Miniprotein binders against b1l550. Designs and how they scored, part 165

Target 1, 279 residues: b1l550
Amino acid sequence: MRLPEELLERARDIHSEAPSHRIKLDRVGSFGLKVPVEFKGFLLLAEADVWVSLPEGRRGVDLSRQVEAIYELSNPPKDPFSLCREAAISLLEKLNYADSSGVSIRFDAPLQDGESLKYYGVEISSIASDEIINKIRVEILGMTACPCTAELIRAYKSSEIAATHTQRSLGILEVSTKAEHPDPDKLASIIERAMSSPLRTYTKRPDEGGLVIRSLSNARLAEDVVREMIHLFLEEFGHLPEDTHILAAVRSMESVHMHDIYAERSFSLDEIRKEISSH
Below, E stands for the ipSAE of ESMFold2; O stands for the ipSAE of OpenDDE; V2 stands for 0.75 times the mean of E and O plus 0.25 times the DockQ between their complexes.

## First folded at step 16 (miniprotein)

Design ld12 (at its last look DockQ between E and O 0.87; V2 from the best seeds 0.00; counts 0 for: pae O 4.4 > 1.5)
Fold by OpenDDE base, look of step 16:
Structure ld12 (fold): chain B 279 residues (1-279), chain A 83 residues (1-83)
Amino acid sequence: as target 1 above (279 residues)
Amino acid sequence: SWKKVRIKFTFDPEEREEVLEFLKRLARELREKYGLTTLIYREDGTIIIFVKGDPEAVDKFIEEVLKELEERGVKYTVEVEEI
């Protein structure tokens, strides 16, 4: 049921009114929208958040305009990077009272694993103000083997292959840059290579055994994984602007404890270059 | 009343990065001076400036940007669109 348009002439524009309290808001928007995106030949339904800033003199945001902005750009479906950037700009252009805008798009990215699929989590964001900043967060599971327990068991039992506990570990790379979004597949690959071994969706018995042996032969602390992630990141993405900010982290779901082990490092490319050069 | 303008610049590829940084600084200064909203970004080898605010302030912004580019001796093509 639609109200007659004539009734709109009688209605106050509530959003344009002065608020009771003159306070600027940083983010006002619609969260949990579903938008189609095209990614690596897959058509995916992604979750999206859209927002703008609200000046102190305006009561509310035109939420319908925000939703229109992203959906106009979503048909036909396009890559999520372009969608994110273009939508952030469109929001700022459409909502004249906003000094900043932002878009975040989340989905599970498919990775081919033999005849099956594995995946990683990805969140793509763009924030527009006086310039545009692109963010990408990649999360992928791997396997770690503990070197400490391995050493203890080796000391107790002289074996060529020391048994140790293994666990799933979540690796995280978050990159914020004025450049284009880094390739998420490359980021996922960096994380997997930093682990003791990757995970596999489908394993036959020989493959499973080999995977575990590989992990045991490449035992790593959570701290080791983070350092390796940083190292590999610098090799692949060291050409990014110096003000690019990186978060490298690992959450290890330790199999011998009820709690997780977490390690992280936050840095800019400028900071880490200075750190490395000082050594 | 408010005005929105998209300014599309095409610069020599060799000067593009330097000019971009210059424009970012200039736009920030002018934004603060005139109470405007600005956005600068790169698209398909061009630099785009979005500016919005009071119509007179927007016009002054455009005039000052073009003046500064001329004084710097930068070669460019420009398209201005009100949106």
Scores: ipSAE 0.027, ipTM 0.339, lowest interface PAE 4.4, mean pLDDT 89
Fold by ESMFold2, look of step 16:
Structure ld12 (fold): chain B 279 residues (1-279), chain A 83 residues (1-83)
Amino acid sequence: as target 1 above (279 residues)
Amino acid sequence: SWKKVRIKFTFDPEEREEVLEFLKRLARELREKYGLTTLIYREDGTIIIFVKGDPEAVDKFIEEVLKELEERGVKYTVEVEEI
């Protein structure tokens, strides 16, 4: 059913009115949109959020216009980083009253894992106001082996038998920068290399043995996984602008406990360099 | 009424980064001075300044940006697109 178009002439434009309470809003938009993207040869169904700022004197935002804008840019499907940036720019240009706009796009990124694939979480965003700020969050699971328990077992039996508990740990790198989004595969690699061992989709027994031996030989505290992530990040991405902000974190699902352990550090590139140089 | 303009600049590649930083600072100063919304970004090897707001304020913004580039002695070509 379609209503008569002439009603538009008689109806109040509710969105353009002043609100009863003149309070600006930072993010008003449509969240959870499904959009197609093309990433490294894969056609993926991603989830997107779009928003603009809303000044204190405007009652509502033109929501249908926001949704229309991103869907127009997503046909045909394209690179999610380009879509994210272009949509943020388009929103700010199209919606007169907004002084900022933003787009977030989330997907599971495929990663080659031997003869198979594994996946890791990616969320990117672009925020346009006076410049574009690009953000990316990468999450990937790895394996950690506890060095504390390994030492206790060594001391108990005076044996060269290496033993300790291992568990899945979720590594997180989040980067906010004025430069282009860092490559998510490189961020995922940094996280995996900081762990005791990567996780595999499957292994044959000789490969599984090697993976376990690596984890036991590379036992690491969650705190040291975070430190290693930071070290590796600086080696790969130290060229980014000095005001680039990073969060590095690990949530370890400790196999012998009812609870998780969590370690985190946030910093700017300028800040961490000064900290390291002082030691 | 609203005026929306894209100012598209092409600079010599060797000067582009230095000029970009200058334009960022200038655009921030002028947006505050005139109560405008601006966005500066790159596209296809060019630098774009998007500006929107009151028509008279937008025109003053454009005039001052071009004036400052001329006074700085920067070589450039420019295309102004009203949208």
Scores: ipSAE 0.537, ipTM 0.864, lowest interface PAE 2.3, mean pLDDT 90
ESMFold2 (binder alone), look of step 16: mean pLDDT 81; pTM 0.787

Design ld13 (at its last look DockQ between E and O 0.89; V2 from the best seeds 0.00; counts 0 for: pae E 1.6 > 1.5)
Fold by OpenDDE base, look of step 16:
Structure ld13 (fold): chain B 279 residues (1-279), chain A 83 residues (1-83)
Amino acid sequence: as target 1 above (279 residues)
Amino acid sequence: SWKKVRIKFTFDPEEREEVLEFLKRLARELREKHGITTLIYQEDGTIRIFVKGDPEAVDKFIEEVLKELEERGVKYTVEVEEI
């Protein structure tokens, strides 16, 4: 049922009224929208969040305008990076009272694995305030083998290839920069290379054996993984602005414990360069 | 009343970074002074400024930006669009 437009003349604009408490809000918007995006030749349905700031003198945000802004830009489907940036700018332009805007887009990114697909999680964000800040978070699973247990077993049995426990580990890279979003496939590759071995969607017996042997031969602590991620990141993305902020983390789903092991480092490119140069 | 303006600047690539930092500082100062909203970003080798607020404040912002660029002797082309 659609109400007659004539009734709008009789209705108060609730959103433009003064609030009962004059307090600015940082983010007001619609979360969990579904928007189509084109990524690496795939048409994907992504989840999106859109928001703007709300000044202290305005009761509410025009949510319909926010939703309209992102959907206007999503047809035809485009790459999620452009969509994110353009939508953030559009929100700031369309909503007069907003001094900042933001967009986040989340989806599983396809990654070719032989004749099958694996995936990594990606969240792309753009925040428009005085400047545009682009954020990207990539999460991908790998496998780690524990070097500590391997050393214990080696000491006990004197075997060339020491048995050890292996587990799935989630690697995380989050990058915030005033530059363009870093390539998510490159970020995923960095994480995989920092692990003992990558995961495979399917394995034949010879492949499975080889994967495990590789992992055992490249045993790494969670701490090792994070340090390796940082090292590889600097090699690939050291050209980014010095004020670029990075979170490198790993969550290891330890197979001998009921809990996970977590390690992280947050840093700016300027900070980490100074740290490395001091050694 | 609200005035909204998109400004597109084209600068010499060698001066672009310095000018960008200057414009960021200037925009911040003027935003605080006049209570306007500004967004500065780069796209396609150009510097983009979006400004919105009270019409008088927006006009003053544009005038001040252009004046400061002239005083610095910066060579540029500019496109201004009211939206």
Scores: ipSAE 0.711, ipTM 0.904, lowest interface PAE 0.6, mean pLDDT 92
Fold by ESMFold2, look of step 16:
Structure ld13 (fold): chain B 279 residues (1-279), chain A 83 residues (1-83)
Amino acid sequence: as target 1 above (279 residues)
Amino acid sequence: SWKKVRIKFTFDPEEREEVLEFLKRLARELREKHGITTLIYQEDGTIRIFVKGDPEAVDKFIEEVLKELEERGVKYTVEVEEI
């Protein structure tokens, strides 16, 4: 049912009124939109949030314009980074009263794993205000092997081969920068290389043995994984602007505990360089 | 009551980064002074500025940006589109 257009002459424009309480809002928008994207040859259904700022003198936002902005740009599907950036710019242009806009896009990124695929989590965003700030968060699982238990077993069993508990660990890298978004595959690779071993979608018996031996030979604390992630990140992305902010973290599902272990470090590039150079 | 303008600047490649930083600082000052909204970004080797607000304030912003570029002696071309 479509209501008569003549109602626009009689009805108040509620959104353009001043609110009862004149309080600025930082983000007002439509969250959980489904949008198609094309990522490195894959057509994916991503989830998007779109928003703008709302000044203290405006009661509501034009929500349909927000949804139109991203959907106009999402057909035909294109790469999520272009979509994210372009939509953020479009929102700021379309919503007169807004002094900032933002878009986030979330998807599972496919990654080749031999003859199969595995996946990792990606969330990107672009915030447009006086300039564009880009953020990317990557999450991928790896394997960690506990060096403390390995040492106890070595001392008990006089052998060169140590056994220990191994577990899945979720590695996280989050980057906020004025430069373009870092390549998510490179971020995922950094996380995987920081672990004791990568995870595989499937393995044959000899390959499985190899993974386990690799993890035992490369035993790492959650803290070590975070430090290694930072080291590898600086090697790959040390060229980013000095005010680029990074969060590196690991959540380890320790197989001998009922709870997880967590380690995290946040830093800017200029901060971490000063810290390293002082040691 | 609203004026919205897209500005496209083309500068010599060797000067682009320096001019971009200059324009960011200038736009920050003029946004506060005139109560307008601006966005500065790069695209296709050009510097883009989107500005919106009161028509008089937007016109003043554009005039001041162009004047500062002339005073700085920077070679450029400019395209201005009202949207």
Scores: ipSAE 0.623, ipTM 0.895, lowest interface PAE 1.6, mean pLDDT 91
ESMFold2 (binder alone), look of step 16: mean pLDDT 84; pTM 0.812

Design ld14 (at its last look DockQ between E and O 0.94; V2 from the best seeds 0.00; counts 0 for: pae E 1.52 > 1.5)
Fold by ESMFold2, look of step 16:
Structure ld14 (fold): chain B 279 residues (1-279), chain A 83 residues (1-83)
Amino acid sequence: as target 1 above (279 residues)
Amino acid sequence: SFKKVRIKFTFDPEEREEVYEFLKRLARELREKYGLTHLVYQEDGTIRIFVKGDPEAVDKFIEEVLKELEERGVKYTVEVEEI
């Protein structure tokens, strides 16, 4: 059933009224939209959030207009970075009362893994106000091997046993910058290289043996994984603007404990360079 | 009673970065002065400014941006699109 459009002349326009409490809102939008994106030859169904600011004198946001804006730009599907940036700009242009807008897009990024595929998590966003601020968060699992236990076992009865506990660890890099979004594959590579070993979709026995030996030879504390992530990030992305903000973190699902270990450092490029140069 | 304008500036590449920082500062000052909403960004080697608000305020914003660029003596071309 469709109601007669003539009723619009008789009904109150609730959205354009002033609210009874004149309080501005920072983000009002549609969250959890499904949008198609094209990433490295894959057509993916991503999850998107879109929002705008709402001034104190306006009761509601035209939510349908927000949804239309991003869907117009997502057809035909395009790369998620272009979609994110273009949609943020379009929202600010289309919604007259907004003084800022934002778009977030989340998807699993495929990675080649030998003759198979694996994946890592990506969330990007663009926020448009007086300038555009771009954020990207990458999450990928790797393997860590505990060096403390490895050393204790090596010392036990003058033994040549090479063993320690290993576990999955979730590595996280989150970057907020005025520059273009960093390449998510490069961020994922930084995280994996900081770990004791990458995870594989599958291995045959000789390859599995090699992977285990590599992890034992490259045992690392969660704290040192974070430090290595920062070191590698600075080598690859030290050229970004000085006020670029980074969070580097590891959540290690310790195989010998009922709980996780977490290590984290946030910094601006300006801050970390001064810190390193003081030594 | 509401105006929206896109402005596209092309500058010589060697001057673009310095002019971009200048325009960001200028636009922030003028936004506050006139009660407008603006966005400054780069696209395809050009500097873009979007501005919206009261029509007279938008016109003054554009006038002052162009005046400051002329006083700076930077060579540029400009396209103005009302949307």
Scores: ipSAE 0.665, ipTM 0.905, lowest interface PAE 1.5, mean pLDDT 91
Fold by OpenDDE base, look of step 16:
Structure ld14 (fold): chain B 279 residues (1-279), chain A 83 residues (1-83)
Amino acid sequence: as target 1 above (279 residues)
Amino acid sequence: SFKKVRIKFTFDPEEREEVYEFLKRLARELREKYGLTHLVYQEDGTIRIFVKGDPEAVDKFIEEVLKELEERGVKYTVEVEEI
């Protein structure tokens, strides 16, 4: 049932009214929208958040216009990076009262693993204010082997390859930059290479054995993984602007404990270069 | 009354980065001066400025941007679109 449009002439525009309390809001929008995107030849249904700022003198945001903005740009489906940036700009252009806008798009990115697929989590964001800030967060699982337990077992039983506990570990790289979004596949690769070994969706017995042996031969603390991620990131993405901000983190789901081990470092490219140069 | 304008600049690639940083600073100053909302960004090898607000303020913003670019002797092409 649709109300007659003539009724709109009689209704107050609630959103344009003065609020009871004149307070600016930073973010007002729709969260959990579903939008189609094209990524690496896949058509994916992504989750999207859209928002704008709200000035102190306006009661509410026109949410319908926000939703229209992103869906207009999502047909036909396009890459999520362009969609994110263009939608952020469109929101700022369409909502007269907004002095800033933002879009976030989340999906599982497919990654080829032989004849099967594995995946990594990706969240792409763009914020438009004075300029555009692009943010990307990549999360991918890997495997770590503990070097401490390996050393203890080696000391107890002389073996060439010491047994140790292994666990699934989540690696995280978050990059915020005024440049274009970094390549998420490259970020995922950095994380995997920083682990003791990657995970595989499908393993045959010989492959599984080899994967574990590799892990044991490349035992790493969570701290080691974070440092390695940073190192590899600098090699691949050192060309980004100096004010680019990075979060490198690992959450290790330790197999011998009920809790996880977490390690992180937040830094700008300028800061980390100064730190490394001082050693 | 409310005015929205898109400005598209094409600069020499060799000067583009320097001009971009200049325009970001200038646009911010002018935004504050005139009480406007703006956005400066790069797309397809061009520098783009979006500005919105009071019509007279928007016009002054555009005039000052163009004047400053001329004073610096920067060669450019410009497209202005009211939306």
Scores: ipSAE 0.732, ipTM 0.916, lowest interface PAE 0.6, mean pLDDT 93
ESMFold2 (binder alone), look of step 16: mean pLDDT 84; pTM 0.808

Design ld15 (at its last look DockQ between E and O 0.05; V2 from the best seeds 0.00; counts 0 for: pae O 9.2 > 1.5, pTM O .677 < .8, placed apart)
Fold by ESMFold2, look of step 16:
Structure ld15 (fold): chain B 279 residues (1-279), chain A 83 residues (1-83)
Amino acid sequence: as target 1 above (279 residues)
Amino acid sequence: SWKKVRIKFTFDPEEREEVLEFLKRLARELREKYNLVHLIYREDGTIRIFVKGDPEAVDKFIEEVLKELEERGVKYTVEVEEI
């Protein structure tokens, strides 16, 4: 049953009051919303977070207006990048007291895998204040083959045995930029090419053998995977604004250990260019 | 009291990047001067500015932006929408 609208005139507007402790909040919002998106011909169910800043003089945020903003824009479903940016702008427009707004959208992105399909993780965000800052994080699994063990086996009797331990490794690229979001498929491709071999949804025995042989031919340390990701990223996205920030990382689930190995590097384009040019 | 305005500028494509950087700097200066909130972005080949704050301050923001564009000799069209 809907309550009478007339009660709004008699009830305190709790959200517009001053709080007892006048402290600005950076992010106040609704997290874990389910929104439909259209990504490269696929209709996907994504998860979204929406937020605004809250000034020190305002007790609460109008949460229903936040939710309304993104859902109005999600019907009919549209590409997640447009939805993300447009919703961030709409939040800043709708919530008078906010000096910034943000939207995050997370989904599993389909990727063609030969005649089949696989997926990788995508999280995008847009933060609106004086300019729009766009962030994208891509996570995709690949295969790595340990070069240290491969070298030991090779050295043993000058062996013709092509062997080493292989494992799944999670590659991560995270980009924060004032330009448009980089294409997530290109980021995923960079990560996969940096690995010893991609993973497949399924293989027949001859294809599986080829996959393993390819990985042994491209044995790489987690550290070298990160470096290769950076190299490939610069080749494809070096044109982005100089203050673009990147994190490149690998979490390798080493098959011979009970624990993971982790490597990462963060940098701005300006920073990495100076580093490379110094040698 | 609040005033909220959307401004849409169309510039010649040849000048658009240079003018955008100029507008970003100008908008930041005026935001601080008048205690406003603004957002500047591009969309559909145009430059968009959203500004909100005290009505008199918003009006001054708009007036000064247009004045500076005229003084710079930039050719443009503009649409202003109060929301």
Scores: ipSAE 0.657, ipTM 0.903, lowest interface PAE 1.6, mean pLDDT 91
Fold by OpenDDE base, look of step 16:
Structure ld15 (fold): chain B 279 residues (1-279), chain A 83 residues (1-83)
Amino acid sequence: as target 1 above (279 residues)
Amino acid sequence: SWKKVRIKFTFDPEEREEVLEFLKRLARELREKYNLVHLIYREDGTIRIFVKGDPEAVDKFIEEVLKELEERGVKYTVEVEEI
């Protein structure tokens, strides 16, 4: 049922009224929207959040305009990076009372694994104000082998290849920059290379054995993984602006414990360069 | 190579509405020639233009906008930032 337009002229605009308490809000928006995106030749249905700031003198946000902003840009489907940036700017254009806007787009990114597919999680965000800040978070699973247990077993049995426990580990790279979003496939590759071995969707018997042997020969603590991620990131993305902020983290789902091991480092490119140069 | 620029204009509040309507019209016309992303007008009186394109095209765009504002005798301050 659609109300007659003539009735809308008689209705108060509740959103434009003064609030009972004059307090600015940082984020008001619609969360959990579904938008189509094109990524690496795949058409994906992504989850999206859109928001703006609300000034102290305005009761509410025009939520319909927020939804309109992102869907207008989503047809035809486009790459999620452009969609994110353009939508963030469009929100400020459509909602001229907002001093800031933001868009976040989440999906599972396909990654080729032989004739099969594996995936990594990606969240692309853009925040628009006086500046545009682009953020990307990549999460991909790998495998780690424990060097501590390997050393204990080596000491006990004197074997050439020391047995150790292996587990899934989630690697995380989050990058916030004034530059364009870093390539998510490159970020995923950095994470995989920092672990003992990558995961495979499909393994034949020889491949499975080789994967485990590789892990055993490349045993790494969660701390080692994070440090390696940082090292590899600097090699690939050291050209980004100095004020670029990075979070490198790993969550190891330890197979001998009921709990996970977590390690992280947050830093700017300027900060970490100074730290490394001092040694 | 792509150049992305943010242009921030500040106008006298008394001239703001007239200038905004002018810039909206100009932006529409210039979108045909340049990859003009968005024109943002704020309640605080600021107007921002986001432009993306070839470096020469972007520079030409900035020149054309500034020239047109000068010809109209509009008082403004401008900040141009490459982003």
Scores: ipSAE 0.012, ipTM 0.290, lowest interface PAE 9.2, mean pLDDT 85
ESMFold2 (binder alone), look of step 16: mean pLDDT 81; pTM 0.779

Design ld16 (at its last fold request DockQ between E and O 0.92; V2 from the best seeds 0.73)
Fold by OpenDDE base, look of step 20:
Structure ld16 (fold): chain B 279 residues (1-279), chain A 83 residues (1-83)
Amino acid sequence: as target 1 above (279 residues)
Amino acid sequence: SWKKVRIKFTFDPEEREEVLEFLKRLAKELREKYGLTTLIYQEDGTIRIFVKGDPEAVDKFIEEVLKELEERGVKYTVEVVVI
């Protein structure tokens, strides 16, 4: 049942009314939308959040217009980077009262693993205010081997390859920049290379053995992984603007403890360069 | 009433980066001065400025931006679209 459109002339526009409390809101929008995107030749159904700012003198946002804005841009499906940027701009243009807008798109990104696929989590965002800030968060699982236990076992029993506990570790890189979104595959690669070894979707027995040996021979603390991610990031993305902000983190799901080990560093490119140069 | 304007600038590629930084600073100043919402970004080798607000303030913004570019002697083409 659709109500008669003429009722709109008689009804108060609740959204345009003055609020009871004149307070600006930073983000008001629709979260958990599903939008199609094209990524690396795959058509994916991604989750999307869209929002705008709300001034102190307006009670509510036009949510329908926000939803229309992103879906208009989603047909035909396009890459999520362009979609985020274009939608953020469109929102700012369409919603008169908004002084800022933003879009976030989340999905599992396919990554080739031999003849199979593995994946990493990705969140792509764009925020439009005075300028456009592009944000990307990549999360990928790898494997770490503990060097502390390895050293103890080596000291106790001479072995060419010291046994140690291994575990899954989640590596995280989040980049916020005024430049274009960094390549998420490159970010995922940095995380994998910073760990003791990557994970595989499937392995043959010889390959599995080799993977474990690699991990044991490349034992790393969670702290080591974070530092290595930062180092590799600087090598690959050191050309980004100096005000680019990075979060590098690892959550290690330790196999010998009930809890996880977590390590992180947040920094701008300018800050970290100064730190490294001072040593 | 609201006026919304898209400004598209085409600059010499060699000067584009310097001009962009200038325009970012200028847009910020003018936004604050006139109480406007502005967005500046690059796309397809062009610099784009979106501006919205009171019609008179928007017009003043455009006029001042163009004036400042002229005073700097920057060569550019401009497209202004009211949306």
Scores: ipSAE 0.738, ipTM 0.916, lowest interface PAE 0.6, mean pLDDT 93
Fold by ESMFold2, look of step 16:
Structure ld16 (fold): chain B 279 residues (1-279), chain A 83 residues (1-83)
Amino acid sequence: as target 1 above (279 residues)
Amino acid sequence: SWKKVRIKFTFDPEEREEVLEFLKRLAKELREKYGLTTLIYQEDGTIRIFVKGDPEAVDKFIEEVLKELEERGVKYTVEVVVI
């Protein structure tokens, strides 16, 4: 059913009214939209959030305009980084009362894994206000092997044969920068290289043995995985603007405990360089 | 009453980074002075500025940005589109 257009002239425009409580809102939008994206040759169904700021004197946001903005840009499907950035700019242009806008896009990224594929989590954002700030979060599972237990077992038997508990660990890198989004595959690679070993979709018997030996020969505390992620990040992305902000974290699902271990460090590039150069 | 303008600047590549930082500082000053919303970014080798707000304030913003570029002696081309 379609109602007569003339009703628009006689109905109150609820959204443009003043609210009963004049409080500015930072993010008002449509969350959980499904949008198609093209990533590295794959057509993926991503989840998107879109929002704008709402000044204290305006009661509501034109939500249909927000949804329209991202969907018109998603046809035909394009890479998620371009979509994210272009939609954020479009929102700020379309919604007069807003002084900032933002878009987040989440998807599972395919990654080559030998003869097969595996996936890792990606969430990107573009926030437009004075400048564009681009954010990316990458999450990928790896394997960690505990060096403390390995050393204790070695000392018990006076042997070079390593034995220790291993577990899945979730590595996280978040980057907020005025530059373009870092390549998510490179971020995922940094996380995996910081672990004791990567996880595989499957392994054949000889490769399985090699994977286990690699993990035992590369035993690392969760704390040291975070430090290694930071080291590797600086090697590859140290050229980003000095005010670029990074969070590096690991959540280790310790196989011998009923609980997880968590380690994290947040920093800006200029902060960490001063810290390192002071030692 | 609102006015919305897109501005596209092309500068010599060698000057672009220094001019971008200058324009960021200038836009920050002018948006606070006039109560405007601005967005500055790079795209396809050009510097883009989006500005919106009171029509008179938007016009003053554009005039002052162009004036400062001329005073700085920067060589540029510009496209201004009202949207």
Scores: ipSAE 0.676, ipTM 0.909, lowest interface PAE 1.4, mean pLDDT 91
ESMFold2 (binder alone), look of step 16: mean pLDDT 86; pTM 0.837
OpenDDE base, look of step 16: ipSAE 0.729; ipTM 0.912
ESMFold2, look of step 20: ipSAE 0.659; ipTM 0.903
ESMFold2 (binder alone), look of step 20: mean pLDDT 86; pTM 0.837
ESMFold2, fold request of step 22: ipSAE 0.637, 0.670, 0.640; ipTM 0.895, 0.906, 0.896
ESMFold2 (binder alone), fold request of step 22: mean pLDDT 86, 87, 86; pTM 0.840, 0.845, 0.843
OpenDDE base, fold request of step 22: ipSAE 0.645, 0.663, 0.663; ipTM 0.887, 0.893, 0.894

